# VH-VL binders against f9uss8: the designs that were tried, part 24

Target 1, 221 residues: f9uss8
Amino acid sequence: MVLTDIEYLLSYLEAHHVPTIKKKRHTYLTYHGLAEHYTYVLKDGIIKNSIILQDGREYNLSYIAKPDVISLLRDEVSRSTDQPFNVRIESEYATFYQVNRVAFWKYVNSTPELQNYVKNYYRKKLSENILRLQRMVMNGKKGAICAFIYSLVDLFGRKVNEGILIDFVVTNDDIAGFCGISSRSSVNRMLKELRTDGVITVKNHKFIIQDVSYLLDQIAN
Short names: E, the ipSAE of ESMFold2; O, the ipSAE of ESMFold2 at other seeds; V2, 0.75 times the mean of E and O plus 0.25 times the DockQ between their complexes.

## First folded at step 7 (VH-VL; framework fv_romlusevimab)

Design rf5 (at its last look DockQ between E and O 0.16; V2 from the best seeds 0.00; counts 0 for: pae O 8.6 > 2, placed apart)
Fold by ESMFold2, look of step 7:
Structure rf5 (fold): chain C 221 residues (1-221), chain A 122 residues (1-122), chain B 108 residues (1-108)
Amino acid sequence: as target 1 above (221 residues)
Amino acid sequence: QVQLVQSGSELKKPGASVKVSCKASGYTFTTYAMNWVRQAPGQGLEWMGWIDTNTGNPTYAQGFTGRFVFSLDTSVSTASLQISSLKAEDTAVYYCARVEEDFWSGYYMDVWGQGTTVTVSS
Amino acid sequence: SYVLTQPPSVSVAPGKTARITCGGNNIGDKNVHWYQQKPGQAPVLVIYYDSDRPSGIPERFSGSNSGNTATLTISGVEAGDEADYYCQVWDDSTEHVVFGGGTKLTVL
């Protein structure tokens, strides 16, 4: 029986009887730069990581839609910088393993398989953040929106008769926050252009992607 | 801050024409379409159509083609409604309303002018 | 061709909850917007996207939309809430704005 790194971690937590907690949609697991006594591991549900910018806007970092550690990096942003790390539940509910931070690192330090998970976790997160930064910096606003929509395929994509359904509700605020766009009207206009060009449609407040190649062609332009 | 100010009320005879103006302020005029909505005395709201302020292309609701003309003067952020060959049934309050364009929500009117009463009386 | 149906009037006692309905075929698949029009005044947007409130609209105004019915709910009704209320959708098949016939709310 072959366990992926995350499956090993989940099995380890179950074997050690680590408790779980459950949170509702649009509540926060963590808020501001509070000292955290726990490491959280997503068991089920969807969350969004974000920070608050100096002007009060929320800058969205990522979704986590599959089991994974929420954060292994203690937030380096102090309260005085006014840029706290937020984790918000985006699904109806999300369930987390709640592990004492000191205990979690004791587990890791004594367990080679968890050490491998942590090393892979940091490499994965660094690569994801570099790639995300490149896409956002090197694209115009339309390219950033196309890159964001394309990134949703692996997270929420499902083949349907009309194309690829993104089986998740995403708002203009969310898109603006992921794409570094301050104008909701700019997001709205670009989405309408994509619909007019036959690239996407909307059904029940969700995207259906009809032309994936178009999205890919816009990235890094 | 966003404001739509319409021209004053008009009293006209049948067969005449009228032009209702709607001056926008507090936003970039060409980024929002402009609706026209009619309300006859004691009646509900009736959508007449809209004009795309970026392209100048009008869209008219059924029953409002021909005698009703939407136009723009983007240099003074003004949309206008011209009604020719006025009939008694054209007696109404005419509103301009800015369209908030939302991909998810469709179209709705977030800011309305104060209304212009056009009275057609023989 | 899309039709929105509203009751012509609704009466409610002060402090109680008013519910104004807007009926339409599969209206739950559409986004419903609501306007308040007081006598002699222009309409004012009070709810958009089924349930969102514009800035400055009291929290006692709320909305819902599912199936064939959208509902504007006004809790703790005040005399100042007496007005005509219109629901509105965008009909993408005809590319038309569609208004309901309006509901006169009377606070007794």
Scores: ipSAE 0.106, ipTM 0.523, lowest interface PAE 3.7, mean pLDDT 85
Fold by ESMFold2 at other seeds, look of step 7:
Structure rf5 (fold): chain C 221 residues (1-221), chain A 122 residues (1-122), chain B 108 residues (1-108)
Amino acid sequence: as target 1 above (221 residues)
Amino acid sequence: QVQLVQSGSELKKPGASVKVSCKASGYTFTTYAMNWVRQAPGQGLEWMGWIDTNTGNPTYAQGFTGRFVFSLDTSVSTASLQISSLKAEDTAVYYCARVEEDFWSGYYMDVWGQGTTVTVSS
Amino acid sequence: SYVLTQPPSVSVAPGKTARITCGGNNIGDKNVHWYQQKPGQAPVLVIYYDSDRPSGIPERFSGSNSGNTATLTISGVEAGDEADYYCQVWDDSTEHVVFGGGTKLTVL
């Protein structure tokens, strides 16, 4: 009978008849800096958060691959707020609950279980962001690529006969954006090194990790 | 719409030089490498190499490391192939082609220029 | 240097199936791409990554790659399919793009 925090939130939204929207791959749910009247909750699908760096490059921050609130970074009283990230759909489709910002916070403020979700959400996101920044600051380009590939195991990894399959297609452009690397050629060269060393291979358009310990050894500790 | 438009055909004498240009449009020029491919009359496709459009660093295939020079002008989204000391065997159609560099795609050319015929005759 | 071997020509009756092979040592471990070139025209990508079709390429074009042979298959061939077809791989050891010698498809 006990629901996780996110399961409770999803059930609550369904009970309140919160509408959903559906977006196709590589379209944007929100754009950094544009006013938005809604809080979005991912129901299913995969999205990527990003921002535009000063040099004009798109810097990728994270994937969200399971149900979660897209962002709670702004105040709880304004009818609209600027969105903190670009949010792009990476799965073939993604579905979101679309709830008015003020109404969302009224739900939270009147419901202890949703207050618990919000407290845990902030703790989790702060911890994840601190760890992400540490890994990016502490690594050179190769270490950053290894850290990124390793991070995909928890999101998309599953065991197969050949190693750990990353059951998601990730492009060199995406990797460059996550790792702060300006050149697709640099990403390709480092991936080639990992292939040649027997650390990764590719089957059916997806990575298979053959030597996890090598990835960990390349990541700054 | 992604497009590569090459300069017009050239008729040259042995010993001269030629410059083939390839102007890109419809995409961010510096995010895709540019390949050069040669096709002599009655022959197959022959890869000459590529140039990294972000850094300007060329890579030449074996056999093309001497008289062949790749260059860029990123301000006008143009890649160029210069061939010096032209020989009769340089008579060919020269293509530019954009390469897709996604790791699992294994480098393929998704957009080609129309080709530039260089004819070298005495 | 890595070598791709294609038959010089293949003939097929209209409406039948053409199979164009591309041979290479352990080619099944590589990503194979296929190009169509009509006389006087630039090549056009018809298959990439062994079996994927670019937008605008009819479903009757298909590809496979296993062992030492990759195959481009064209079902229901039409007169407009007459062209030269090239297979292509990336060879990691030499860091070269490698083309096959080409196969002329004749619809008769």
Scores: ipSAE 0.012, ipTM 0.477, lowest interface PAE 8.6, mean pLDDT 85
ESMFold2 (binder alone), look of step 7: mean pLDDT 94; pTM 0.957

Design rf6 (at its last look DockQ between E and O 0.15; V2 from the best seeds 0.00; counts 0 for: pae E 9.5 > 2, placed apart)
Fold by ESMFold2, look of step 7:
Order: C-alpha cells, then structure tokens, then sequence
Structure rf6 (fold): chain C 221 residues (1-221), chain A 122 residues (1-122), chain B 108 residues (1-108)
C-alpha cells in the first residue's frame, strides 16, 4: 500500500528512533519569540497556534488536529530559531516527535518523499493564510464568526441527525482570538443571535451547525 | 424538578470543623460546576469558588484558600464544603449553586440550594 | 480585582418603575446576571446575559447593559418585589465570579 506524505514522515521518524515528548492540556510546547533547537512533529492530539497582536491580544491562527509538522516557517540552516508562534495543547494530552532542527533538514534534503511533504506543507499553509486574511477583512464581526465556525467543519465536523456536529470544544475567548474581536461578551452576543436565527445550536458545549448555507452566505458578503 | 438540597444548620464552637453537603437531583451532576457562596449576617453575597464536578478540580476565590475545602461524591451526586479551624467570622449562610454556561465564559447560577446556616459562638 | 458598584437602596411606590444600577469599568463588554433575594430565602435568578428572563419570571423584569452601567428594570412594582437585588459577572482576568454589593428595593 502507498503511504501518504505524512505517513511516510511518521514511519521515517520511527525508523530513526526519534524521541517523543508528551504535554498536557493548556500547557505550551513553544512560545512566540523563544529560541528553540528542535522541530516538532505532532504524533497525537490537538494544538492551537497563536501570536501577540499590536494591542497585546493573542491572535489565534489555526488548529492542528492531525499529525503534522508544527512549524517550518523559519530559517533552514541555523542550529536554533525564534519560534514564530505560541503552540498550546488543546486536547487532554498531545505527543510530539522532538527532532534537532539541523538533523530534520538533513533528512528532508536527502529524501525525495520528505521533500514532497515539505512542498505540500507550504502549499497547505499558504492556503490557510489566504483564508485567514479573508476572515480578517470580512465586513462585520458576525461574518468573521461565521467564517470561523465554517472553517471548523473540515477539522472537527461530523454529520449527525441535528446537523453538523463540531466535535471539539471551542471557547468564546478562542473565537475572539481567531476573529479579532476584543471581548468574550461580543462573541457571546453574536453566537446567541445565530442560535436565535436557527443557524447553530449548542449541545454538551459543542456547536451543531443547523444552517450551513447561512454561514456560507455571510462569508460571501 | 432540578434541585439542590443542603444539610441542616450547624452550631459550632471556635476551632471546630463543619461539613456542609449539597445533594443534587433532576439533572446529570457531572455536566455542571458547583459554586459555593457565603453570606454573613446582614451582608451581601460572596463567591467562595467552585468545583469542576467532571474532574474534581476546585477553584478557590481570593481569601478562601487553606481552611476551606471543596469535595465531591459523584456516586450520590453530592458536593461538600468543609471549613476547618472555625472562627466567629465564619458565621454565615452557605449556599451551593449550580453553574450554567451558554457559549462558554458566561457563567451564572440558575439553581440554588436553600442555604445552610453555620453559627460559630463561644 | 473587578468591582461592581450598586446603590445600597432604592425606594419606589407601588405600580411605578424601579431601576437598579450596577456600575463597572466597561461592564458593557461583560454578561450581567441578576438575582433576587427575599428575606430568609435563597437568591433566585431573574435576568441572565444582560436581558434574558428565565422561565417563570414576569415580563415586568427587564435588563440592559452598555458602557459602564447595567440596569435591572422592574415595571409595575408590587409589594412582593421588595427584596435585595445583586448583579453578577465573571471576571476573565482573575477567573472569578464577582457579585455587586446588593441593592435593597423598598416598596413604599
């Protein structure tokens, strides 16, 4: 059977006996600006990337919910690099392969399959950044929230009788950080409006999308 | 149908301990945090903290660390408050209250226990 | 920590409208909840999320929240509305629940 790019990377790391580390919910793997000598590959769990905005708020960029490299954004050659993002564990635990940066790039440079992974990684990150920019320039806070909720479908969506369940707990503060909204109460007010309009509901602290067309209409403003 | 029933009032001497229980019924106990709120005679409501009924992790408000312990018995849907080394200023009514959140971070108390009066006198 | 300020008392004639204020820095960015406590009884939730009423609370109870002030409004005040009223928020900076000092409503 043919391995996917990420399956190849994981098997390669296992074959080279790359050590793993385990981190608990709401602890940080890395902090923005902190020097780091390792490349981390998510083995299991869910993490959130973020940075600090001009006004001191934490701006949330993305979730990583499947095995993937945490960041390849910085310089290939240096033994260490400043981390571009805060990385927080959002699952109960997350497990990472911990690879020396220089060694990781040596593996990539000598292995065509890993080169393909890196190429696809950058394509994926570019697409994600384009969508993030669209969300940031959406007219109105409600449109930004709708775009964010819709973006969770690919990550956590599961069809149920009531609609599309987002099988992950996302707080109002997290939503505020993804949408550039200054307060939890503003997010809560807009989510209440969406519930009243029959667009979403909340069950056991998780969203169920009942009217996906409404969300898409708000994104296309 | 949802209700919280607290244990009876207590008269204690300084230095003793007391345990106030709060039995929940009519809902899934582990789905909601449990608050403890104090009200001294003639005074307002004072938040003491809460306990996560799913994990058992307590959070104590400023000033309620040390002598105040929250605990659970999930097998009988009961939260408890234990106060050690009782002082005269601990004389108050103690309430349990169910925490409800809609869209997370909007915490409020929709159901309250009847209150337990603890009197500490020499 | 975050402070909520309420007047200690408000007096109103039967049938008139009572307004009980809850002051706080940028309280309009918070969800404000209100509790009624009659003498010798436990508090009862009367307003949550600034303006929503639980089932069984009369329509004459209403709430608003903007800027630095939240307000509980009771129209057509009855003798049975005589009670202490508390506002409450959650303070995300300390992860604490905060109550106002309470307002005693007296019906003349």
Amino acid sequence: as target 1 above (221 residues)
Amino acid sequence: QVQLVQSGSELKKPGASVKVSCKASGYTFTDYYMNWVRQAPGQGLEWMGWINTNTGNPTYAQGFTGRFVFSLDTSVSTASLQISSLKAEDTAVYYCARVTEDFWSGYYMDVWGQGTTVTVSS
Amino acid sequence: SYVLTQPPSVSVAPGKTARITCGGNNIGDKNVHWYQQKPGQAPVLVIYYDSDRPSGIPERFSGSNSGNTATLTISGVEAGDEADYYCQVWDDSTDHVVFGGGTKLTVL
Scores: ipSAE 0.011, ipTM 0.485, lowest interface PAE 9.5, mean pLDDT 85
Fold by ESMFold2 at other seeds, look of step 7:
Structure rf6 (fold): chain C 221 residues (1-221), chain A 122 residues (1-122), chain B 108 residues (1-108)
Amino acid sequence: as target 1 above (221 residues)
Amino acid sequence: QVQLVQSGSELKKPGASVKVSCKASGYTFTDYYMNWVRQAPGQGLEWMGWINTNTGNPTYAQGFTGRFVFSLDTSVSTASLQISSLKAEDTAVYYCARVTEDFWSGYYMDVWGQGTTVTVSS
Amino acid sequence: SYVLTQPPSVSVAPGKTARITCGGNNIGDKNVHWYQQKPGQAPVLVIYYDSDRPSGIPERFSGSNSGNTATLTISGVEAGDEADYYCQVWDDSTDHVVFGGGTKLTVL
């Protein structure tokens, strides 16, 4: 009977008849640097946050694979309304609530349960950003890749007979972008090493983690 | 059903141009690179390069960095190979083939077009 | 500039086992894929990632890869297996796909 904070937010938006929009795979909901007057809340689907660098490389920030607010960097008094990152759809489709930014913050400021959601949202995002920084700074390239693969377990992992299946297709370009690696060949070589060592394997274009302990051993060093 | 359907055979004179098209169906076109592979009569397979269907950026193999141009029309899920200034040695079957973007470093071609024969003769 | 070396031909009696080799410097560090091409037809993927079979490929096709040699093995060879077989890798030093020269399998 007691709703989680995100369940409360979703029910609140439904009760207020907030419209939804639907976007298909590899289209963009928002673009970095363009003005935006809406707050978007993911209803279902999977999206990827990124920045496109001047040299055309995509620097990947995070996946959002469960209902959540896309961005809360701007409030009702912010002077800048520019979007902080690109949002691309990675599932076949994704559905979003589209709510006016100023109205959204009025809902939050008047509703303690939504205030609790926002507080927990910032704590969560801070923790995720700290882990992302550690992945890129504290490890070599192999450690960063292992840390990224391990992070997919919570997002997409499920147990199968062969190990932990990551039930999501992740490309070499995606891995390079999440790990800050400019060389696709470095990613490819390290993935081959992991397969040869029996740490991961592939089934139907998705990988299975066979030795979680190996991944964890690479992350702390 | 995943399928790559190529344009029909071409007979050309030296110095002419030809455009080979490859239309994809049954999958999300931008999820896979598109390869071009050449096979001269009685010879083996020769990789010409690929194009990233998501970004439009081509990569050309050595020896294919001049007269050969890869292009896309994503609105109709079609990749194209244009060969300019045709020479007799360009006589070959030209295949398109999609390459998986798995996290494995394999880059294998799981689906091939039927091939397009380009014949260059006097 | 990575080179794959295949024997030009292999002959095998019906019902026996064919082994087609693909030689390359440290090829065991690479993912090896195999294609079958019958006369007048497009190639068909028969093995990927050294040893995995696509759906629809009979289990009598198998692959291995270690050291400097990858091997495509076809057990219980049938007349319908007569074809050219190509191995293929991706060479990370050049960012190129590389094919072997091809092996003609003759069933006699």
Scores: ipSAE 0.006, ipTM 0.598, lowest interface PAE 9.1, mean pLDDT 86
ESMFold2 (binder alone), look of step 7: mean pLDDT 93; pTM 0.953

## First folded at step 8 (VH-VL; framework fv_romlusevimab)

Design rg1 (at its last look DockQ between E and O 0.07; V2 from the best seeds 0.00; counts 0 for: pae O 13.5 > 2, placed apart)
Fold by ESMFold2 at other seeds, look of step 8:
Structure rg1 (fold): chain C 221 residues (1-221), chain A 122 residues (1-122), chain B 108 residues (1-108)
Amino acid sequence: as target 1 above (221 residues)
Amino acid sequence: QVQLVQSGSELKKPGASVKVSCKASGYTFTTYAMNWVRQAPGQGLEWMGWINTNTGNPTYAQGFTGRFVFSLDTSVSTASLQISSLKAEDTAVYYCARVEEDFWSGYYMDVWGQGTTVTVSS
Amino acid sequence: SYVLTQPPSVSVAPGKTARITCGGNKIGDKNVHWYQQKPGQAPVLVIYYDSDRPSGIPERFSGSNSGNTATLTISGVEAGDEADYYCQVWDDSTDHVVFGGGTKLTVL
């Protein structure tokens, strides 16, 4: 039976008895700039990565909602490196494999399937970063919000009678941070426009997309 | 159960100080901002401002500069309002109320404390 | 400096419909929230985002908001609905919460 590259990575880590750690909602796994000797692989849960801007605002980069390596942005040989992002747990809990950095790269360098995972990891992250750049540069604020909401469908979307439920609670600060919008009230105003236009609605603190075509029409491409 | 429990009523003389506390339970304290609302006898609701419970940064409404101080003790999930140099006109009920933080936040107050009556009398 | 205007009182016979208005310049562009305050009690949220009901609020409470007027509607009014009702918005130009002056609902 053929495993996906992430399934292969997870089975490899299990076979090598890599220890796991568990973190609760709204605690941090790592902070931007913190020296770290480990590579972390998400086993279960949802996390958000972010950075702090010079003016103190938090800029959100992405969610990781399925098993994946948290970050491979630094060199392969250093025993430790500063972390590129804050990593906050957004689910009730999240579980991570904790792998020594040097050992992780030894595994990768000796294993063609893990090399393929890393190659695809960088391609995926580059593509995701290009889309984030498009969101910020090529859209107005409303278009950025629409692009962000649409991006949640693959991560958290579930079909219901009213439309597509985003089965995850996203705060207005999180939306502002993903969209480069400086205030909660600007986010609130734009979300109200989407609601009054019948594009989204809210149920139990989770939103439902009722008109996905509208979201797509607002996204620059 | 989500609850905000305020400290008991206070009777004070002009020029004194008072501290009203608001203890939160049943939710993660740092995920909701805490508002303070004043209601003078026979009058309507007046927003005094709020405090960000994650950063501790207060925002005061116009007219609430100087004598009114918002503070936090996150270790016990408590927000506090201090009023110094009390005047008779400070006689009111003081409410704490949390702000719902979701992606549609319009800054509405979904849970209120029971209120603390501060009476300033010579 | 955004201002919300409410009538000071509204009287309604039991079983009839009460309508409490909240006037503001282009209030339809804002999210309007409504609070009920019974004598000696803290306010209770009864409508948020113009028209949404919190859990536990009867379906006979409803809200609307367009143009320069938001309206809280209470159908089938009961004696237990006697209270002061406040509308509230966020004014993003000043970063202030703004309350209306309040409307006393009496059930005659």
Scores: ipSAE 0.000, ipTM 0.493, lowest interface PAE 13.5, mean pLDDT 86
Fold by ESMFold2, look of step 8:
Structure rg1 (fold): chain C 221 residues (1-221), chain A 122 residues (1-122), chain B 108 residues (1-108)
Amino acid sequence: as target 1 above (221 residues)
Amino acid sequence: QVQLVQSGSELKKPGASVKVSCKASGYTFTTYAMNWVRQAPGQGLEWMGWINTNTGNPTYAQGFTGRFVFSLDTSVSTASLQISSLKAEDTAVYYCARVEEDFWSGYYMDVWGQGTTVTVSS
Amino acid sequence: SYVLTQPPSVSVAPGKTARITCGGNKIGDKNVHWYQQKPGQAPVLVIYYDSDRPSGIPERFSGSNSGNTATLTISGVEAGDEADYYCQVWDDSTDHVVFGGGTKLTVL
């Protein structure tokens, strides 16, 4: 049987009886800057990574919506490390494998398939962060919003008769935090413009994208 | 906490005018558009239009663009409906109801005033 | 302009399930809201976005919407549910609120 890297990791954790924890919507798994001695692996659910800046603004970094390791951004030798971001549950529930970080790295260092997972994890995260930087630096506010909405297609998109349903609820505050926009009112205004132009609409609290090519045309290349 | 309180019932003769007021409390007045809904005796609900409480711009439903005027007094969080040249057919209960004017709003009316009965009879 | 059609009346015995329909062309593509109006009272929102319940509305009120029909369902009907019920949508083409004609629910 051909297992993806993540499928192998999940099977490995199950075979080694790694315990799980469950957290409910809008509670936090970890907080930016707090010492943590566990590695968490998302089993199911959706989470959001964010940072609170010195001026009190919250910057949203990413969603994790499929099984994956929450963070491997810090060194692998210490018993604990400061967490790089806040992790909040966005689904009704999320379930995580909880493994001691020293033990996790021992598993990885002795298991070639897990080493491959980690190598691919860093390559993927680097690529994602380069694209995120491009979005933030190369776009104006409207372009950033269009890029953000488009990025939700791969995570939550489902084809429906009306277009592409983004099967996930986001708020103007969340969008502002992902796009580096200081005012909720500016986000609201730009979203209303996109609706008037026939680019997006709302069904049951969720986006439906009606004109994907418009979104792509607004993103800097 | 959140409440819409309307002015009292009115008995008027044809040709007169009436002003129905709707005072809001318990929320930021300018974050919700104010709707006006008419209900003639024994009939259903009929949307008359709304007024954007932040800009003061009214939108009137078809058939309500003439004798019906929406206005605001933001200093006292009050929306008003003026009906001129009253006709017998204007006899109805008039409701105010709020709708959040936000991209994510579904255009539903979560809070209603108690209604104002306007009776036009000679 | 967009039209919503409701039956004029529905009768149901106490404890049974009432279903009130709201018909409209491709109403399943719209967000349907429902209001309850008791005699001499203002309407009260009971369902929004097809199936969401405001705070204070009992779980026996539910809604569905697909194709050309939205339905308000009241399970375990009580005498206090006797009222007129209106469906409502927003019509994007006219930027208008549209109400159905209303349905009188009678509890036998």
Scores: ipSAE 0.281, ipTM 0.679, lowest interface PAE 2.8, mean pLDDT 88
ESMFold2 (binder alone), look of step 8: mean pLDDT 93; pTM 0.955

